# VHH binders against Death domain-containing protein 1 (DTHD1): the designs that were tried, part 20

Target 1, 86 residues: Death domain-containing protein 1 (DTHD1), of Homo sapiens (Human) (q6zmt9r679to764)
Amino acid sequence: DNLLHWLAEELSEENAESLSSTLPLRRSTIQLIKLKNPDDLTEQIHEFLCFWKKSLPTFTDKLRLLARHLRKIGRSDLAEELKFKW
Key: E = the ipSAE of ESMFold2; O = the ipSAE of OpenDDE; V2 = 0.75 times the mean of E and O plus 0.25 times the DockQ between their complexes.

## First folded at step 16 (VHH; framework vhh_vobarilizumab_d1)

Design x5 (from w6 with K105M; at its last look DockQ between E and O 0.77; V2 from the best seeds 0.00; counts 0 for: pae E 3.1 > 2)
Fold by ESMFold2, look of step 16:
Structure x5 (fold): chain B 86 residues (1-86), chain A 122 residues (1-122)
Amino acid sequence: as target 1 above (86 residues)
Amino acid sequence: EVQLVESGGGLVQPGGSLRLSCAASGFTFSSYDMAWYRQAPGKGRELVAGIYSGGDTSYARSVKGRFTISRDNAKNTLYLQMNSLRPEDTAVYYCARGPDTEWYMGEPFDVWGQGTLVTVSS
């Protein structure tokens, strides 16, 4: 949980938009997240990541998948840090 | 066919309460995010409250603490309990369902009911 909150603090709005387009999450879920925390981008991103994590099967290597998505959006720096924090 | 039918609107005095219902049919109700929107005369639609398929809730700041969204998956029904009503809550209230896939590019909620009128007036 702390790890996803740290990541949410490090992502820009542009990063979060790019990440949301590659992660399988319903547009209705995203809208409700924004309704819940309309002025707190960090909490919006944190909740978005939590919903994504819950949507994955338990057997999924979530660290590897998240790192791959971070590299895809241009944040390889965060993908490296993720390995040390996870 | 997918259908949403709202009921429970009416005239109520400031400070009063109403409970709205939305009967859903034609889809697996428990699998979808659901929401209530409202539209005041001369205004656009605004999202009032939502409930995730997993049961967590979200509220617009203007209604938090006064309104409670809930769902009964056994009855395929969405509810909005509205307490401490104010004249500013006067609107047509709409039940809405989120889309069936993550790749849908349209509106966050894409299936709508016909609406039920709530009037808060002395």
Scores: ipSAE 0.311, ipTM 0.733, lowest interface PAE 3.1, mean pLDDT 84
Fold by OpenDDE, look of step 16:
Structure x5 (fold): chain B 86 residues (1-86), chain A 122 residues (1-122)
Amino acid sequence: as target 1 above (86 residues)
Amino acid sequence: EVQLVESGGGLVQPGGSLRLSCAASGFTFSSYDMAWYRQAPGKGRELVAGIYSGGDTSYARSVKGRFTISRDNAKNTLYLQMNSLRPEDTAVYYCARGPDTEWYMGEPFDVWGQGTLVTVSS
């Protein structure tokens, strides 16, 4: 997912930690993602986002939810950019 | 009662193989992510391998290509196939259970077995 990868590149480590705590993912999933990519924050975030996206029901407004999470972690700028790129 | 019981540990020579098992009981095994941790002498506990409830796997760099984590949901058993063992693999290996929901905000893995000792030595 190129869009999610872009987003992953724009997020800081602090943002990633905040985001991972707000996304509805199993904590074990987060740890296993980190295990797989211990030295690649961007890839960790990308996988977080991809996993999250895939876990959502088809009827879900994924863009709206992701934007909400971004705003929650203080990245409203990315939320708006995401909507533009979506 | 929720329980994890490891077995299969022992003494093995470098380059040898060992298969660990973890028998799970008291919960719906198939719904949970599972993992193997290990703790070497004088070191902290480290995550070695994990397997999602969906079956995907993840490995620490140090064991990737040598260890294989798998699960048999019908038998409520988690496995760790350990090949090409090295002295640095010597540790107590622990089976661990993750949460079954995305809304659990506690520890990533919070149910543990008693551990099984793996010693790799010539």
Scores: ipSAE 0.856, ipTM 0.953, lowest interface PAE 0.5, mean pLDDT 94
ESMFold2 (binder alone), look of step 16: mean pLDDT 82; pTM 0.826

Design x6 (from w6 with F27S; at its last look DockQ between E and O 0.84; V2 from the best seeds 0.00; counts 0 for: unsure alone 63.2 < 65)
Fold by OpenDDE, look of step 16:
Structure x6 (fold): chain B 86 residues (1-86), chain A 122 residues (1-122)
Amino acid sequence: as target 1 above (86 residues)
Amino acid sequence: EVQLVESGGGLVQPGGSLRLSCAASGSTFSSYDMAWYRQAPGKGRELVAGIYSGGDTSYARSVKGRFTISRDNAKNTLYLQMNSLRPEDTAVYYCARGPDTEWYKGEPFDVWGQGTLVTVSS
């Protein structure tokens, strides 16, 4: 997912921690993602997002949800940019 | 209460192989992410390998290509096939279970076995 990868590149480590805490992902899943990519924050975040997206029902407004999470972590700038790129 | 019981540990020479097993009690084994941790003498516990409820796997760089984590949901059993063992693999290996919900915000893995000792020595 190129869009999610872009987003992953724009998020700081702090953002990643905040985001991972807000996303409905199992903490075990997060740990396993980190295990797979211990030195690649972007890939970790990308995997987080991909997992999250994949876990959502097809009828879900994924963009709106993701934007909401971004705003929650103080990245409203990315939320707006995401809407533009979506 | 759910229990995890490891087995298969022992003494092995460098280059040898071991297969660890973890028997999980309960009826919802397939719903959980599972993992193997290890703790070497004088070191902290480290995540070695994990397997998602969906079957995907992750490995620490130090064991990638040598260790294989797998699960048999029908038997409620987790496995760790360890090949090409090295002295630095010496540790107590622990089986761990994650939550079955995305809303649990406690420890990533909250159910633990008692561990099984793996000693790699010539």
Scores: ipSAE 0.874, ipTM 0.955, lowest interface PAE 0.5, mean pLDDT 94
Fold by ESMFold2, look of step 16:
Structure x6 (fold): chain B 86 residues (1-86), chain A 122 residues (1-122)
Amino acid sequence: as target 1 above (86 residues)
Amino acid sequence: EVQLVESGGGLVQPGGSLRLSCAASGSTFSSYDMAWYRQAPGKGRELVAGIYSGGDTSYARSVKGRFTISRDNAKNTLYLQMNSLRPEDTAVYYCARGPDTEWYKGEPFDVWGQGTLVTVSS
C-alpha cells in the first residue's frame, strides 16, 4: 500500500520502463492503468506495482523478488530502503 | 479461434441510455483483460473503458461517471452501460480482448469484434 506508493515516488520514468519490461504484466493491463491516470506518472507506477504484486502466488517472497528487480535496474539504494521499510 | 460479437447499439436521444453487450465464443472469459473502444467517423479508435482480469475497472475521463463496464463470466459476456449520452458519444463501439499471458509482446488488445453503431441525435 504505502510502501509501494513510496517506491513509485522514487522511481524515474526510465526506472519504470526498465522495471515494467522485466515484470510479468500484460500489455493490456499497462494500457488500462495509463488510461486511468494519464497525467500522473507516480500513480501509474504505483498501480503497475500493485498489479504485479497481485499477479504473484500468495507464497511468493515478494519483498525479496522486488528488491532483486530494483537491483537489476540500478536502484540498489531503493532495494536497501525497501529491506529496511518492510 | 475466439470471436467477439457486439450488440445493443442504436439511435438514442441526448441524455438517453443504452447497454452494449459483447458475447465471446471459444474461450474462458475471466482470464483476460477486456475493453471497449469507440471510433467516430474520421477519427482513430479511442479506448473508452476496460475491466482487468481481476475485476478492477478503468475509464477514460470523458466517460467516467456516465459509463459502466461489467462482465458476466458465467455467460462470457462483457457489458457497457452508457448513461447521459451526448452527441459526441456517437461512434462505432468495439469490444476488445487483451493478450492471454504476461509474456505476449504484440498489441495490447489483439482480438476485436466487428462493432456496433451508437448514434446520439435528436
Scores: ipSAE 0.484, ipTM 0.813, lowest interface PAE 1.5, mean pLDDT 83
ESMFold2 (binder alone), look of step 16: mean pLDDT 78; pTM 0.791

Design x7 (from w6 with E107Q; at its last look DockQ between E and O 0.82; V2 from the best seeds 0.72)
Fold by ESMFold2, look of step 16:
Structure x7 (fold): chain B 86 residues (1-86), chain A 122 residues (1-122)
Amino acid sequence: as target 1 above (86 residues)
Amino acid sequence: EVQLVESGGGLVQPGGSLRLSCAASGFTFSSYDMAWYRQAPGKGRELVAGIYSGGDTSYARSVKGRFTISRDNAKNTLYLQMNSLRPEDTAVYYCARGPDTEWYKGQPFDVWGQGTLVTVSS
């Protein structure tokens, strides 16, 4: 998924920590992702987003929810870009 | 009653192998992320390997290629196969279970066994 990888590239380490705290992901999942790729923040964020996407029911508007989370962490610019890339 | 009971520790020479087991009871084992931690004297607990509820695995750099985590959901058992053991692998090894929900904000792994001692020495 090019879209999730693009988003992972755009986020800073501080944004990634904020995003992980607002996404409905288990703390264990977050730690195991960090263990797998300890020096590659982009890959960590990409994996966070992929696990979050897989954890949602198929009927869920996943991009709308992701945009909401991005606004919560102060990245409304990326939330709007998601709407465009839809 | 939730329990995790580790076994399989012991004394082994460098280059040897051990297989650790963790018997789980009192919860739906297949639904949880599970991990092995270790604690050497004078150090904090260190995450060694983990296995997601979906079966994918993750390893600390120091053990990747030497250790293999696995689970048998039918037997409610977590395993750690440790090959090519080194003296620096000497530690108490703990089985750990992740939380059951995304809203839990405590430790990433919140249920622990009592540990099993692994000593790697000539």
Scores: ipSAE 0.533, ipTM 0.847, lowest interface PAE 1.4, mean pLDDT 86
Fold by OpenDDE, look of step 16:
Structure x7 (fold): chain B 86 residues (1-86), chain A 122 residues (1-122)
Amino acid sequence: as target 1 above (86 residues)
Amino acid sequence: EVQLVESGGGLVQPGGSLRLSCAASGFTFSSYDMAWYRQAPGKGRELVAGIYSGGDTSYARSVKGRFTISRDNAKNTLYLQMNSLRPEDTAVYYCARGPDTEWYKGQPFDVWGQGTLVTVSS
């Protein structure tokens, strides 16, 4: 997912920690993602986002939810840009 | 009662192999991510390998290519096949369960076995 990868590149480590704490993912999933990519924050975040996206029902407004999470972690700038790119 | 019980540990020479087992009971095994941790003497506990409820796997760099985590949901058993063992693999190995539905709370892994000792020495 190129869009999610872009987003992953724009998020800081702090943002990643904040985001990972708010995303509806199993904490075990997050740990296993980190295990797989210990030195690649962007890939970790990308995988977080991909897992999250895939876990959502098809009827879910994924863009709206993701934007909400981004605003929650203080990245309203990315939320707006995401909507533009979506 | 939720329980994890490891077995299969022992003494092995460098280059040898061991297969650890973790018998799970008291919960729907197939619904949970599972993992193996290890704790070497004088060191902290570290995540070694994990397997998602969906079957995908993840490995620490130090064991990738040598260890294989797998699960048999019909037997409620988690496995760790350990090949090409090295002295630095010496540790107590723990089976751990990740919460299945607690998305926003709890520890990544919150149920642990008693551990099984693996000693790699010539």
Scores: ipSAE 0.837, ipTM 0.938, lowest interface PAE 0.5, mean pLDDT 94
ESMFold2 (binder alone), look of step 16: mean pLDDT 82; pTM 0.831

## First folded at step 18 (VHH; framework vhh_vobarilizumab_d1)

Design z1 (from x3 with E107Q; at its last look DockQ between E and O 0.92; V2 from the best seeds 0.76)
Fold by OpenDDE, look of step 18:
Structure z1 (fold): chain B 86 residues (1-86), chain A 122 residues (1-122)
Amino acid sequence: as target 1 above (86 residues)
Amino acid sequence: EVQLVESGGGLVQPGGSLRLSCAASGFTFSSYDMAWYRQAPGKGRELVAGIYSGGDTSYARSVKGRFTISRDNAKNTLYLQMNSLRPEDTAVYYCARGPDTPWYKGQPFDVWGQGTLVTVSS
């Protein structure tokens, strides 16, 4: 997912921690993602986002949800850019 | 009662192989992420390998290519095939279960077995 990869590149480590706390992902999933990519924050975040997106029902407004999470962690700028790129 | 019971540990020579098993009971095994941890003497517990409920796997860099985590959902059993064992693999190995809800923000893995000792020595 190119869009999610872009987003992953724009998120700081702090943002990643905040985002991982807000996303409805199993903590075990997060740990296993980190295990796989211990030195690649971007890939960790990308996998977080892909996993999250995949877990959502097809009828879900994934863009709006993701934007909401981004605003929640203080990245309204990315939320707006995401809407533009989506 | 939720329970994890490890077995298969023992003494093995460097370069040898060992297969650990973890028998799970008291929960719907197939719904959970599972993992193997290990704790070497004088060190902290470290995540070695994990397997998602969906079957995908992750490995610590130190064991990648040598260890294989797998699961048999029909038998409620988790496995760790350990090949090309090294002295630094000596540790107590623990089976662990991750909570099955994305809303739980506590420990990534919260159910543990008693552990099984693996000793790699010539």
Scores: ipSAE 0.867, ipTM 0.957, lowest interface PAE 0.5, mean pLDDT 95
Fold by ESMFold2, look of step 18:
Order: C-alpha cells, then structure tokens, then sequence
Structure z1 (fold): chain B 86 residues (1-86), chain A 122 residues (1-122)
C-alpha cells in the first residue's frame, strides 16, 4: 500500500498512461477508477496498481513483474529503487 | 445471445426516487464490470456509476451520495437506486457491460441495453 502509493507519487501523467497501457487491466476497470477520482492522478495510479496487484496469482513475484513494467516505460530508475523499498 | 434489458424508468418529481433494473443474460454476469450510463437530449452518453466484478463501486461526482449501484449475481441483475432526483438527472439510462479480459483494446464498455427513460419534472 505504502510502496504502491510512493510509486504513484513518483509517476508523471505520461508514465501513468504508458503503465496503464502495459499493465493487464480491463479497460472498464481503468474507466471506473478515473470516474472515482478524475482530478487526482496519484490516486488513480495508486488504484491501477492495487487492482493489478489483486489480479495476480498469490505465488507471483510481483516485485519482479512491476520492475519489468517500469523498465518497459523507461523508468529503470524506479525499477531499481523498488528493490530497496519492497 | 448476450442481452441487457433495462426497466424502472418513469416520471418523478424533484427530490423523488426511482430504482432501475437491468436484467442480464447470455454471459457469466459475475465475471464482468458493469455500469450505468445516461444520455440527456442533445448530449453524448456519460458514465454515471460502475461496479467492478469484485463488487467495489465508483460514481460520477454529480451523483455520488444520491445514487447507489448494486448487483445481484444470483439473479443476473444490475440495479441503480436513484434518490434526491434533480431535473438535471433527466435522461435515457443505459446498462452497460465491459469485456472480461485485460487484452481487449476496444471500448471500455462494449455491450449495451436499449435504455429506460427517466424524467424529473414538476
């Protein structure tokens, strides 16, 4: 929760759009998150990450997957910081 | 055959209440995010409220606190309880279903009902 909120605070609007495009989230889920908090980008991103995390099997290495997504959108700096905060 | 059928619309005075229903068939209702949209005369359709497959809800700020979306997965039915109705709520209300996969790249909600008219007027 704290870690995903930190990440949500560090991401720009452009990063958030790239991340939502690469994360396996339903487009309906994305729209409903934006409906809830249309003016709060950080909260939108935080909810995207929370829904993504809940959609994964319990055995999944969520840290590794999240770091991979961050590298794909050009934020390898955050991918490395993630290892120290997780 | 996938179908959504809305009912419960009508004429009501400002401050009044209505309960809309959407009967769903032809798919596994519990697996899908569902929503209510509305379309006022001369305007596009706008998202009013949604309910995730997991049961959490989301509302447009214009209706939050007045409208309550709910689902009964056993009856394959989506509901919208509308309280404290205002003339600005006058619209045709549509039930909508989103695709159940993150890999679909089209519209967020891709199956629609025929709509039910809600008129709020003295």
Amino acid sequence: as target 1 above (86 residues)
Amino acid sequence: EVQLVESGGGLVQPGGSLRLSCAASGFTFSSYDMAWYRQAPGKGRELVAGIYSGGDTSYARSVKGRFTISRDNAKNTLYLQMNSLRPEDTAVYYCARGPDTPWYKGQPFDVWGQGTLVTVSS
Scores: ipSAE 0.549, ipTM 0.846, lowest interface PAE 1.3, mean pLDDT 86
ESMFold2 (binder alone), look of step 18: mean pLDDT 83; pTM 0.831

Design z2 (from x3 with S31R; at its last look DockQ between E and O 0.90; V2 from the best seeds 0.75)
Fold by ESMFold2, look of step 18:
Structure z2 (fold): chain B 86 residues (1-86), chain A 122 residues (1-122)
Amino acid sequence: as target 1 above (86 residues)
Amino acid sequence: EVQLVESGGGLVQPGGSLRLSCAASGFTFSRYDMAWYRQAPGKGRELVAGIYSGGDTSYARSVKGRFTISRDNAKNTLYLQMNSLRPEDTAVYYCARGPDTPWYKGEPFDVWGQGTLVTVSS
C-alpha cells in the first residue's frame, strides 16, 4: 500500500516505461490503467505495481522480485531501500 | 472458435439511454480483460471502457459518469450501459478481448466482434 505508493512517487516516466516492459502485466491491463489516469504518471505506476502484486501467487516473495525488477531498470538505490521498508 | 457478438444498438435522441450486450463464446470468458471500443465515421477506433478479469473497471474521460461497463461471467456476456447520450457518441461499438498472458507483446486487444451501430440524433 504505502510502500507501492512511495515507490510510484520515486520513479520517473522513463522508469515507468521500463518497468511496464519488464513487469509481467497483460497489455490489456496496461492499456486500461493508462485509460483511467492518462495524465497522472504517479498513479499509473502505482496501479501497475498493484496489479502486478495481486497477479502473483500468495507464496511468492513479492518484495524480492520487486527489488530485482528495480535493479534491472537501473534503480538499485530503490531496491536497497526495500530492505528497510518491507 | 472464438466469437464475440454485439447487440443492442439503435437510434436514440440526445439524453437517451441504450444498453449494449456482447455474447462471448469459444473461450474461458472469466480469464480475460474485456473492453468496448467505438469508431465514428471517418475516425479510428477508440477505447471507451474496459473491465479487468478481476472485475475492476476503467473509462475514457469522455464517457466517465455516463457509461457503465459490466460483465456476467456465468452468462459469458459483456455489457455497456450508456446514459445521457450525446451526438458525439454516435459510432459503431465493438466488443473486444485482450490476450490472457503477460508475455504477449502485440495489440492490447486481439479478438473483436463485428460491431453494433449507435446513432444519437435529434
Scores: ipSAE 0.622, ipTM 0.879, lowest interface PAE 1.0, mean pLDDT 87
Fold by OpenDDE, look of step 19:
Formats: sequence, structure tokens, C-alpha cells
Structure z2 (fold): chain B 86 residues (1-86), chain A 122 residues (1-122)
Amino acid sequence: as target 1 above (86 residues)
Amino acid sequence: EVQLVESGGGLVQPGGSLRLSCAASGFTFSRYDMAWYRQAPGKGRELVAGIYSGGDTSYARSVKGRFTISRDNAKNTLYLQMNSLRPEDTAVYYCARGPDTPWYKGEPFDVWGQGTLVTVSS
């Protein structure tokens, strides 16, 4: 997912921690993602975003949800840009 | 009662193979992410391998290509196939269970077995 990869590149480590804690992801999932990509923060973020996206029902407004989470963690700038790129 | 019981540990020579098993009981095994941890003498506990409820796997760099984590949901059993064992693989190996909900924000893995000792030595 190119869009999610872009987002992953824009998020700091702090943002990533905040975002992963707000998204409905199992903490075990996050740990296993980190295990797989221990030295690649961008890939870690990309993976848990992809995981999150895939876990949602098809009828879900994924963009709206993601934007909401981004605003929640103080990245309203990314939320707006995400909507533009989506 | 939720329980994890490891088995299969033992003494093996370098280059040898060993398969660990973890028998799970008291919960719906298939719903949970599972993992193997290990703790070498004088070192901290480290995550070695994990398997999602969906079956995907992750491995520590130190064991990738040598260890294989798998699960048999019908038998409520987690496995760790260890090949090409090295002395540095010597440790107590622990089976661990993750949460069954994304809303739990405690420990990533919070149910543990008693551990099984693996000793790799000439």
C-alpha cells in the first residue's frame, strides 16, 4: 500500500507509538511486527497500518478513521494530506 | 484454568536439531497470537519467534532461517522446530500467549509456560 507507506515515512517514532496505541491492534501484533523489522521503523509502521486496515470491515470508512487517529495523536497535518492523497 | 506447558527441551550437540512443543489449555487457542521466548544464563528474556492467530510468522534475526514456529490449532499446540543449533541458543525457552483483543493495553504477551531448558554443547 503506497499511501500507507508514505504515511509511515512521515511519522516519527513517537507518533508511531502513539498511533499504534490508539489503533485497535493487539500489542502482540506490534511486537511481532517489530521482531520482523527491528531496524526499520518505516516498515514497522507500514506493517501495522496495513494490518489495521485489513482488520477492518469492507464497509468501513478507513480514510475517515485513519484521519481521526492522526488528529488524535497531533498530526492533523498528515490527516489533511492523507485525505488529499487518498 | 489457562495453562501453557512446554516440552521437548534437552541436551543437543551443535548443528543438531530439536523440536519444542507447547500444550495450551483453558482457552480458545486459535484466537491468540503465540510466541516463543528464551532466556539464556545471565541474560534477559528475548522474543525469538511469533505466530499470529492468522498463521503468519516472525523471527528474531538470530534464529531466522534456522527456527520455525508453527501451530496446530486442532491439537492446541505450539511448536518450535530448531535446526542448526548453536551454543548461543542455550536457554530456557518459554511459550507465551498474547491477548485476544486489541483493546488490552497491558503486556504484549502475558501468559507464560514454566519453560523448557535447551542446552547446546559439544
Scores: ipSAE 0.884, ipTM 0.961, lowest interface PAE 0.5, mean pLDDT 95
ESMFold2 (binder alone), look of step 18: mean pLDDT 83; pTM 0.835
OpenDDE, look of step 18: ipSAE 0.878; ipTM 0.960
ESMFold2, look of step 19: ipSAE 0.530; ipTM 0.838
ESMFold2 (binder alone), look of step 19: mean pLDDT 83; pTM 0.833

Design z3 (from x3 with T101K; at its last look DockQ between E and O 0.92; V2 from the best seeds 0.75)
Fold by ESMFold2, look of step 18:
Structure z3 (fold): chain B 86 residues (1-86), chain A 122 residues (1-122)
Amino acid sequence: as target 1 above (86 residues)
Amino acid sequence: EVQLVESGGGLVQPGGSLRLSCAASGFTFSSYDMAWYRQAPGKGRELVAGIYSGGDTSYARSVKGRFTISRDNAKNTLYLQMNSLRPEDTAVYYCARGPDKPWYKGEPFDVWGQGTLVTVSS
């Protein structure tokens, strides 16, 4: 809960579009999130992460998958920090 | 055949109300994000309101508090209740359906109705 919001704050400067393009989210979902929060990048990213998390089976290692996505977009620093916050 | 058919448009005075309907057929309506777009004369098409397959809603800032999007999955119908209408709301309103799959790379909304004209004047 707080972990995804922390991550949204860390990413809002430079990485929002990269993350949205690599996460498996419906294109319509992305557009509706942007419509809801057009001036609040942190909230957009937070909602992207929440929708992504809800789209996965409960048995999935979601933190490991998220770390992989973060490394893919060039934020290995955040990928490592995830392990310490969970 | 996938089809969206809008109705309920017309001429209304400023401050008035209209309710738009969109009858959906040819797909599992409840599984899709749905939206209303509008296009004013000489302008581009803009997203007005959306409703996720899970029922949550999103609105453009310009219509929030005045418009309400809703869906009736039993009747395969999408609605837009428009209150406190203004001349700037004059447009052709389109019902749109999003794709059901996250790996799809096309447009955010991929099926469209023919539109229904709303004129707010006088």
Scores: ipSAE 0.498, ipTM 0.825, lowest interface PAE 1.5, mean pLDDT 85
Fold by OpenDDE, look of step 18:
Structure z3 (fold): chain B 86 residues (1-86), chain A 122 residues (1-122)
Amino acid sequence: as target 1 above (86 residues)
Amino acid sequence: EVQLVESGGGLVQPGGSLRLSCAASGFTFSSYDMAWYRQAPGKGRELVAGIYSGGDTSYARSVKGRFTISRDNAKNTLYLQMNSLRPEDTAVYYCARGPDKPWYKGEPFDVWGQGTLVTVSS
């Protein structure tokens, strides 16, 4: 997912921690993602975003949800850009 | 009662192989991420391998290519096949269960077995 990869590149480690805490992802999933990519923050973020997206029902407004989470962690700038790119 | 019970540990020579088992009971095994941790003498507990409820796997760099984590949901059993064992693999190995809810913000893995000792020595 190129869009989620872009987003992953724009997020800091702090943002990633905050975002992963707000998204409905099992903490075990996050740990296993980190285990797989211990030195690649971007790939970690990309992977848990992809995981999250995949876990949502098809009828879900995934863009709005993701934007909401981004605003929640203080990245309204990315939320707006995401809407533009989506 | 939720329970994890490890078995299969023992003494093995360098280059040898060992297969650990973890018998799970008291919960719907197939719904959970599972993992193997280990704790070497004088060191902290470290995540070695994990397997998602969906079956995908992750490995620590130190064991990748040598260890294989797998699960048999019909038997409620988690496995760790350990090949090409090294002295630095000597540790107590623990089976661990992740949470079942995505909104749970506690420990990534919060149910543990008693551990099984693996000693790699010539």
Scores: ipSAE 0.880, ipTM 0.959, lowest interface PAE 0.5, mean pLDDT 95
ESMFold2 (binder alone), look of step 18: mean pLDDT 82; pTM 0.827

Design z4 (from x3 with P99V; at its last look DockQ between E and O 0.90; V2 from the best seeds 0.74)
Fold by OpenDDE, look of step 18:
Structure z4 (fold): chain B 86 residues (1-86), chain A 122 residues (1-122)
Amino acid sequence: as target 1 above (86 residues)
Amino acid sequence: EVQLVESGGGLVQPGGSLRLSCAASGFTFSSYDMAWYRQAPGKGRELVAGIYSGGDTSYARSVKGRFTISRDNAKNTLYLQMNSLRPEDTAVYYCARGVDTPWYKGEPFDVWGQGTLVTVSS
């Protein structure tokens, strides 16, 4: 997912930690993602986002949800850019 | 009662192979992420391999290409196939169940087996 990869590149480590706390993912899932990519924050975040997106029902407004999470962690700028790129 | 029971540990020579098993009971095994941890003498417990409820796998760099984690949901059993074993693989290996609650901020794994000792020595 190119869009999610872009987003992953724009998120700081702090943002990643905050985002991981807001996304409805199991901590075990997060730990296994980190295990796979211990030195690549961007890829970790990308996998977080992909996993999250995949877990959502097809009828879900994924864009609006993601934007909401981004605003929640203080990245309204990315939320707006995401809407533009989506 | 939720329980994990490891087996298959033992003494093996360097370059040898060993297969660990973890029998799960008391919960819906297929719904959980599972993992193998190990603790070497004098060291902390480290995550070695994990398998998602969906079947995808992750490995520590130190064991990647040598270890294979798998699961048989019909048998409620987790496996760790260990090939090309090295002395530094010597440890007590633990089976662990991932917490299934989203947004949970505690420990990622909440159920542990008693562990099985793997000794790699010539």
Scores: ipSAE 0.858, ipTM 0.952, lowest interface PAE 0.5, mean pLDDT 95
Fold by ESMFold2, look of step 18:
Structure z4 (fold): chain B 86 residues (1-86), chain A 122 residues (1-122)
Amino acid sequence: as target 1 above (86 residues)
Amino acid sequence: EVQLVESGGGLVQPGGSLRLSCAASGFTFSSYDMAWYRQAPGKGRELVAGIYSGGDTSYARSVKGRFTISRDNAKNTLYLQMNSLRPEDTAVYYCARGVDTPWYKGEPFDVWGQGTLVTVSS
């Protein structure tokens, strides 16, 4: 999960909220993550990404989906960097 | 019919312990995030502890290290073990079921029990 932690560090508070709105995450999961890490936005985003990853079928092309979400929130730069880091 | 029924509340002295139970019925319990909230007189509901469908837990700072949330998916039961109780823990405690729909914009928990009163005093 080195790659997901790097991504969490790169995202701003505004980007994180936009990303969470496009990911298929439950509102209850989001609330519990915020309860666990109330003062640490990077750790909140890291947990959002980890829960999203765990929610997908094992054989899903997770890189393609994550890049697509990043492009939707205006971070095509990170979407392309993911391809090189994968 | 979806139901949540809390039990185990009561009167306890400071420093004491209580174990709350929440019996769930009418839905696939193991598929949902579950939580305990509390509401003291004249205050809003406060999220106390939660447990994800996968079993990981999360706690409010005010109860971390003193309260333990757990679930028994075979018995459709949620628990809250409360140790080292303080007068400020006095509240009605509610069991709550998380909304299972991604991108839902409303409140994160949509099904609630009737509550069980916990009173911490001499």
Scores: ipSAE 0.502, ipTM 0.828, lowest interface PAE 1.6, mean pLDDT 86
ESMFold2 (binder alone), look of step 18: mean pLDDT 83; pTM 0.837

